# Designs tried in a protein design chat: VHH binders against q9lmt1. Part 22

Target 1, 351 residues: q9lmt1
Amino acid sequence: MLEKESDLTAMEKPNNKHAADSFSSEDLVSPVKKAKKSEEVSGGGEAVAAVGNREAEEDKPSFVSEEKKEFLVEADVAEDKGARHTMEDVWVVLPDASLDFPGTLRCAHFAIYDGHGGRLAAEFAKKHLHLNVLSAGLPRELLDVKVAKKAILEGFRKTDELLLQKSVSGGWQDGATAVCVWILDQKVFVANIGDAKAVLARSSTTNELGNHTEAGNPLKAIVLTREHKAIYPQERSRIQKSGGVISSNGRLQGRLEVSRAFGDRHFKKFGVSATPDIHAFELTERENFMILGCDGLWEVFGPSDAVGFVQKLLKEGLHVSTVSRRLVKEAVKERRCKDNCTAIVIVFKRV

## First folded at step 5 (VHH)

Design a31 (framework vhh_7ocj_1)
Fold by ESMFold2-Fast, scan of step 5:
Structure a31 (fold): chain B 351 residues (1-351), chain A 125 residues (1-125)
Amino acid sequence: as target 1 above (351 residues)
Amino acid sequence: QVQLVESGGGLVQAGGSLRLSCAASGSIFSSYAMGWYRQAPGKQRELVAAIYSGGSTRYGDFVKGRFTISRGNAKNTVYLQMNSLSVEDTAVYYCAAEYTVEDSKTGFYYTYDYWGQGTQVTVSS
């Protein structure tokens, strides 16, 4: 990837090609942010941002990757604007990210960035986060969990630092939540900021006897992420110490429901953080698949319901691309998801 | 001001070889990564090969061992040597040049993208 070489070219800059675009975008971004905030209250709004559905369709890879040892990773993404006029979600699907690091640990990377107040923060994170994590020392040859976690933390910090500087020069204040996955060898790392969620479908141990029901789902849904909302005690305390106020409806300064995000430059002084929670676990034969989703998906699907829905379709022999599309279609058409709805389904097959 | 002009495409029999050339005009050489992408009918554009200012290279999964990217210093030209061509290699091939740099004062990243118009490669059985 060309983005891998960002550090090699970081020593000297040409004139900023985005300078004129950034200032022209200030007027475009301002209405989008106002529309987004209004939609949180009234459910309506007009936006001037281009609809990214075609771009998402063009960038929607359907890849399969054979893990070095025992797992074949199949993944795909689906998205829908829901009841919104604009699409502010962006995503990354790299079932075999080892192309950028030949002769190293096998690597897969997946992410959803849920933009608010416009797409610019989500697009920046999509473009730069993985590169910044790699540059910070994500293990390439021998897995060290502590080193991997440190690289992810630094990648998030660096990405937000650069994003905030870009937002100042460009005159925009977009923000984005993130749920990100790296699979290194047989280990999964999940990092999140905000209210996007990752759910794992895991089978019971062979020595456990469960109750059989006619409609029973033998897979357990395990939530791998902790949501960062201003109303939660730890986040509330941190916000209060920063001088932030949480309104009666649970929003920071009466506006933001989330307490962590990339961007949101005007809320950083009130405690909005880009520091992720990171969870790591080992891939075994018990792990069947993962579902990554923005808050729109999880508003209408409980974790167990989503796992059951995906499991049924996979058992019917449907490809992961069809499964992800049907999951999003169910969320939007049958369950009336009003927000942007994006989901990535990652299936682990025994090889 | 940067312009990319591709050449060397055409019709070739399976098992044959082609060399694509991309000539870059303007001030891009030492600071730009250059690469080849392809797009077959009904498919998404995919990376074929890339070469970076330091000389490192990257290849797409289906072309490793068959294609070689190289850079001609004197002419701001990048080449794609395509060997053992198969029908599946049929696509429009695009030359791309990218420059991503960090502003030392602000830390902002800026990427300049340039694309050629594409050259058709058709491999017959």
Scores: ipSAE 0.000, ipTM 0.100, lowest interface PAE 21.7, mean pLDDT 74

Design a32 (framework vhh_7ocj_1)
Fold by ESMFold2-Fast, scan of step 5:
Structure a32 (fold): chain B 351 residues (1-351), chain A 125 residues (1-125)
Amino acid sequence: as target 1 above (351 residues)
Amino acid sequence: QVQLVESGGGLVQAGGSLRLSCAASGSIFSSYAMGWYRQAPGKQRELVAAIYSGGSTRYGDFVKGRFTISRGNAKNTVYLQMNSLSVEDTAVYYCAAEYTVENPETGFYYTYDYWGQGTQVTVSS
């Protein structure tokens, strides 16, 4: 009966269905011009945003805020080899991707690829993933969340397919983890494979007594990505079904800590997957900035600590380029990060 | 495996009512949030209604006062009672289940989502 039900479920749930869709991304109300009833509105151009998240108390209609519709995306990257002899991290910073994403829809794209066994897989992903996502139908005119998620999923699949072909012809076995962000209009899409993380800094709301959040309150750090490590129960189960063995040290076939990556050609038969988790959410006034980092950053910074560090520097008036450099320098110099350390800071400025 | 099976869709006349059901099997707990989304041709997917682990509910602006979401945790079933249906309610309706794991020491959130196959609702004039 289970076998028959599994077959029917597979038929009824095609791979293109968005398993990663979340209530939070769909709970947010997009600002629209037609929300204004009069052309002579005193606050003309202001938008209404509803805040939705997984915390039950915050998903009430009463959590609605007024804000300016337009925002600017400012971002920069910093990197350091740490104690390693080679740099196997590569990155993408496109706060305005209009040159390779022509259309009327606002587009920004950011990514960190953390190479292992060499940098060839990371370099391939940097060169090809965004183009493959665009080719798969990433929206350029009218945002459709389902279409965007399908395009990202197909882009990852195609990139890994082409990468594996190149690895065979080139005689290499490199692999890479990825954390990738696309900002389309006012929606953010976060896709990851492996153990790199994206962290969101989000403003607090009113307390239970109805008091407004005071200026200067700390931002809350929200982890937007799920790490794919062989030791975690869901990944362990998937790997074991593929015939993979997890060592006493928690490594797939005694070698890989991660259970998902681009490349790693010899580990594909043991369950290494390039299928990303995809998380989407709407930008509102509550979202202040994001930090993308490879595992080296997150070994020495807890997410809340990283958010506090970045917030302090931004409040001092430092540009995002200086903030990203200070974050990586703190990680490597003061906190003794031994791995390659790469971070992208993405700031959402209301205008 | 976590599976969501939707039922109750179909053709109905404007002003009529439909009740959608979503039966969840597998490791669905009372801590899971469950909800209904819809997507009409040429439009973006939108939230219709959601019920969260604490019993709180959320509704899309266009369905408030007409639709009611409810959940029987012991039965792992979520229902959407749709009253006073209009032609504009015509869409494919999707059931979704969401589990967010939070680390109390760090405030981290990880979300796992499950989706049904969708059920067509058509409202005729």
Scores: ipSAE 0.000, ipTM 0.144, lowest interface PAE 14.2, mean pLDDT 74

Design a33 (framework vhh_7ocj_1)
Fold by ESMFold2-Fast, scan of step 5:
Structure a33 (fold): chain B 351 residues (1-351), chain A 125 residues (1-125)
Amino acid sequence: as target 1 above (351 residues)
Amino acid sequence: QVQLVESGGGLVQAGGSLRLSCAASGSIFSSYAMGWYRQAPGKQRELVAAIYSGGDTRYGDFVKGRFTISRGNAKNTVYLQMNSLSVEDTAVYYCAAEYTVEDSETGFYYTYDYWGQGTQVTVSS
């Protein structure tokens, strides 16, 4: 009211009005693009790292460049096949994806690929997506957010192109959804196709009393991804324009629950897309950790519940490897997840 | 602060009817989605019915044609009319409301889900 709380949480696009085709605690909407609040305009300081030779001044750097703030990124993965006979989830955990180029921009990469109709599409994406993103011009020395987003977009396109060629020559029709993260220096890029989710745990500026009265949890869960299902208006429009039919239960051609995926060769003519939503944000001291999960995880964990579960274990001093295993164990054994269940927990620590 | 209070649960014979009510207090607006979920012993929580700002409704496959969700006069009350009840409908029924806000700094969405304590529905043969 008199505080900045209402301004910080202003609602322009409520999920229940703009994308409310399914209702549950895990049916959340993330921005498809960053609102025009400008990343380049919010950029603070002019050439801070290059001003070490300047004379000391009132509001300017000292004689020596300040040491850059560093995040230590710790991450691990856990998986369980649930009640399924096969494991079709595939994952990537690369805390250092810079290869053999010392002095380049720090790059970390994490991904979950949730296969359907077999695991071949997920395995192909694991092997090729990051390499295709690098080849498409992912920044290595100086971060340009627009260039990074274009490289990710082209990487997805090229990966699907090559995957479809392989599926034709191999006689298979497997598909896979994807949730992917790149951390370039202190900027996070999240890309998704399908119904896997990335959730961020972020501190509030009023977490002492304000958060306690609202939720009893000092961390807020932010859903970073938007599900791509045929029943959602924009997806439905694309599918119908492509001649696709959506059944009364929301499945494309009566079969696919998702409207975007790698592979699914037979469904490409009906509007199944491998074009990701891509979002970027800056890492600050407010960002605590991120959870990536396949749809199986999110069937039994709401985002706020998953954040609370992970936060409790981290506060008990458990390592991220143990936290990831406990999260998946809870999902499968206590909450009875029936599908393949894979989760990556990414923790952001300051030096 | 938002509180959801369920009422109307109880014991009923197969083929009977029950009407559940959920009264919301606090800062719930008519644009919010409200719904009913149920959880049987040893099973996952599942969607029973939801009602959206425009009056659109959604139902779980096992209750279509038997259950009806509606809003009350104050728009902060939701009802679930349950007809032709069967033993398989035995569960704890939870009222839920979804409040989604955009974080003005990041453009990301925070979703706050409000849940009632649940009300037991038992259907005897």
Scores: ipSAE 0.000, ipTM 0.171, lowest interface PAE 14.1, mean pLDDT 74

Design a34 (framework vhh_7ocj_1)
Fold by ESMFold2-Fast, scan of step 5:
Structure a34 (fold): chain B 351 residues (1-351), chain A 125 residues (1-125)
Amino acid sequence: as target 1 above (351 residues)
Amino acid sequence: QVQLVESGGGLVQAGGSLRLSCAASGSIFSSYAMGWYRQAPGKQRELVAAIYSGGTTRYGDFVKGRFTISRGNAKNTVYLQMNSLSVEDTAVYYCAAEYTVEDSETGFYYTYDYWGQGTQVTVSS
């Protein structure tokens, strides 16, 4: 496919830089996230300040020294094409990745790739991303958080570089969003591009019985990812600086809702990026489980609702494989999700 | 920033040869892939040949053994040597380049694609 002449000339605009304020600095200074407050009476239409975002600030660290505990990781996936004729979601579930990729450091890896315009970009990312992250220096013997983050960044860059070369050779323009998790030792790394989301279920405090789901404190839903949509202020600014246009329907060049993705080779010149946000945190006995889901899941489940749904099923003693299937079935059959719907549930079991 | 300049198209008799060239001009800060596509009247656009930054090549099934893609000394130039041409090779041939630019402020990478205007190849019987 040849780009339109007007689209091609837009590629010649000199502004290809990110705004510095679009990047997180969580490891340097305690970040202050403020929900958007309406300072004016309006008819709506702006990103709403979520009460849930403020509620996350109530998750205060314990003043009692916390012991590191050994965890067993159990995970499974479920998928459904919804009302679509094709299935463009692809996934990875490696609860013990060290079996395939030897090293002394505990390693688990999970990912969802949500394809658009076809399945080929998602399939390429499934096959190559983890290998490229390993090749870029993902720690195998001793954890260094800075080295791990650099390896993940380089893995995303290299995967997109190679994917775009394949898209030229194959004559396709498919794209894919990604939400990816690596568990190294006692640390979790979450990387995302696009609008797939990772949500953590975390207890507000531990009790002497370790009972977070049965009779103890309820779980809080913590959103671990920032969505990359063209309509959001930081992404919109970055796209406009790259010469991209956000149409009235909120789409880049009238086509793409997301501002970051693998592939989408014809939109790279307008600011579509494969650079992920990376969030890292420590596994403790407060972390109960994570839910990874494509956009289709999150259209019909709020984060707190999804956590409550999964918590209830786990409390009933259901295996993670049954829990993931029930979550996707609820989304598609009862809540009428019309898009491809894929979810991974990752459960942390205490020793 | 980057422009593709194509040359070498024209009219040739069946069984003849042509050499297309495509030069990328402008700043290239990182790795890239270059290739050739073609589109004949009333037919779908198709990949002819591609060469990747590491020198690996790929060809469409219809041209394997007859066409060869190669890079010039500066690596920003790509050639398509077309041998044993047939009437079925008549098409507009497009040069394409995909490259990655590192953003100096953030250290992040952005990939862009560029297309040439196309050059006509006509093969007479």
Scores: ipSAE 0.000, ipTM 0.112, lowest interface PAE 17.6, mean pLDDT 73

Design a35 (framework vhh_7ocj_1)
Fold by ESMFold2-Fast, scan of step 5:
Structure a35 (fold): chain B 351 residues (1-351), chain A 125 residues (1-125)
Amino acid sequence: as target 1 above (351 residues)
Amino acid sequence: QVQLVESGGGLVQAGGSLRLSCAASGSIFSSYAMGWYRQAPGKQRELVAAIWSGGSTRYGDFVKGRFTISRGNAKNTVYLQMNSLSVEDTAVYYCAAEYTVEDSETGIYYTEDYWGQGTQVTVSS
């Protein structure tokens, strides 16, 4: 596929342009696809019904041990400076976050913070964001989606508040974008500010009703994050209402490409926000893996291309640690990524 | 349905030129990224040229200065002008289009991509 992330990011324009393109692309997200998906789940054939019946039997109360389907989360990170002299990306990989903060609810946490103007804002966010989200009420015993989203929002707000105080006392102006994932039980929460991306590789449902089928079920790349750039209409409007000026090259006050970030103390009055977009979805048999990457990764890998690259290596039996290293090495060595390049690969294994 | 159809391939002598065309059936817009890839027998598919919304372009190292990608008058078409062809340019050439579209029910974005069936380019010595 097309691999230049900054150009792919430009294609992910805010709601007005996306709405028009999505409507024009009705064939791509057709009612037929939705109907086929529903028929496979609800009115499928005998084989599908048999699988459903077996699962229903397994779910019924029993006095014998029952086999349960569970997900094992395996993840690793790789990073490379690219052509830069400094490394301003930082990351978090906690496949079992409950080891640090005990609770009965399954909890995993992953994040990439892409620093600009220095590493200090990214390092602060790495050290404090998850703690602030937990302190704000992230569920540890029983999942409540609204409570989880509220905790994430408050965690971002508090982290930026404390970071800005540290920025003032320390005399620095560093900023950082963020893409963050929390997996609570069977729900995935993705929060982002700026232009780092999370991409999900998701299986298509089998079309059993006579449509032409491919040799296998391909993985679809789903972009889980909306980028926050000053050039996009909704962000541009918000910035201009705050008194910010967007230059002809699309940068806030002629400098910042992104419209949301932690830190960037001198730009807060012009509308730089640390309020994330949060997307939540259920983890099912269809979700295979996720790729989190800074803008450097996505500059040279399109989402579909990255999913294909990772899928091939996983099918060859490579461990997630090797897969993440190969992905970053491909980006830097073969595709000439010049910026800091960091990627986290998160694999969902059925046990 | 979006369908990409390549044309303009064929047999040409070394030093010659070909112009490949990619016509989209159905609606794609300037927001789509368009590109050309090639695959020679026994080799992996590689990027030849790409053009993104806004007009930026990128070329594979071995074709820079010889090949030019452009969009037609209708922004849903793409061309590859191939000059100074060599035997090493022999491959099947594929047209591709990519755009991120929002799922109207969930609000989650999906990357939609389309590929042509390919057109053979053979360069003789």
Scores: ipSAE 0.000, ipTM 0.248, lowest interface PAE 13.8, mean pLDDT 74

Design a36 (framework vhh_7ocj_1)
Fold by ESMFold2-Fast, scan of step 5:
Structure a36 (fold): chain B 351 residues (1-351), chain A 125 residues (1-125)
Amino acid sequence: as target 1 above (351 residues)
Amino acid sequence: QVQLVESGGGLVQAGGSLRLSCAASGSIFSSYAMGWYRQAPGKQRELVAAIFSGGSTRYGDFVKGRFTISRGNAKNTVYLQMNSLSVEDTAVYYCAAEYTVEDSETGIYYTYDYWGQGTQVTVSS
């Protein structure tokens, strides 16, 4: 397997030699509240007749009670086999997952599963992960961030447990990486195992208040996921403590490049984990869109480059379905991606 | 703004050596991860070598033991020493720079990347 410009993300940060004192775990994110709509019409100056006439002619309230409008979420997927004979990527695009499950809390769910050694693990994860996350207690009435994260973590564990049982009875050992998103109310949860990646395009405070025509890319590309590859120091250490060996070509037991995946039954004892990293953040007017991609996409697109590509097409007024197709076409046709290439573009529209 | 300019490419005989240089403009070179990628006609781009701000390195499978990446922060330059070159090393070599900062409140990483125009390396038999 080839490494890509996305591999230069430097998710590992040996910023200083002395970091033993920092053991923080819990998120310190401040409460985020949607900006209030400022009054559009001024009545500060006294206009005696106009004020009187307004009240007399209509029962017009200052503000009509309206349904809380959430950010509109538009999403689509595109895929291409590349130069491979098989397609082992599968995906989920559910802009309103709540329709399939009773509850008042709105829920959107998106995922890409990148299969290796066959398609069976990816297909199992597509069919079962969201259901297992729901069964583990994903909130359906009132959002509790801790409960949501615990449900996602347990859902991954349960999915892998059931998948491994099926792989034994079926006589297969397929594996799959995963990048998954749940949007609950106004909060986004991102969970990943392996080397699929989620990237967020977020406005800076300056970009929100003005324009930067000299800037090469006015939106910041935020990598929401950390790749789990056997060669990276934290994963390497964990694998070696489990008795696993990383070969000179960077592969666990000479076979797997990734250190976390669903399935891969024979590698579980050597440290292949289905435990995801989970990140949560509030959805505000700063968040423009997300790009989810399998490793094939990220082989030929760096995060900033992908954000710039998508931003340009959205500014041209193209629909998300066209944008996702153009992104995958660029990856395969112009950038010569030879692997399976799958991308989901999720656009957040302020209402 | 960061600009990357590659140099040192050219034609060399199999078994020979070349040293590529990438000069980065800008005052924050020492905090960047720097890397070399290559792309031969009809093939996908692949990682040759990367060096991170702390000095750790990563190499592509086909160049381990033959190529060495290093950086000279005083000159804002990253180098790729290529030894024991083979015809299969023929490609356009690209310099890349990446700067990632963590948002302290969310734990999310903000990434900026830059690419050079590429330099041709041709290895003849």
Scores: ipSAE 0.000, ipTM 0.175, lowest interface PAE 16.1, mean pLDDT 75

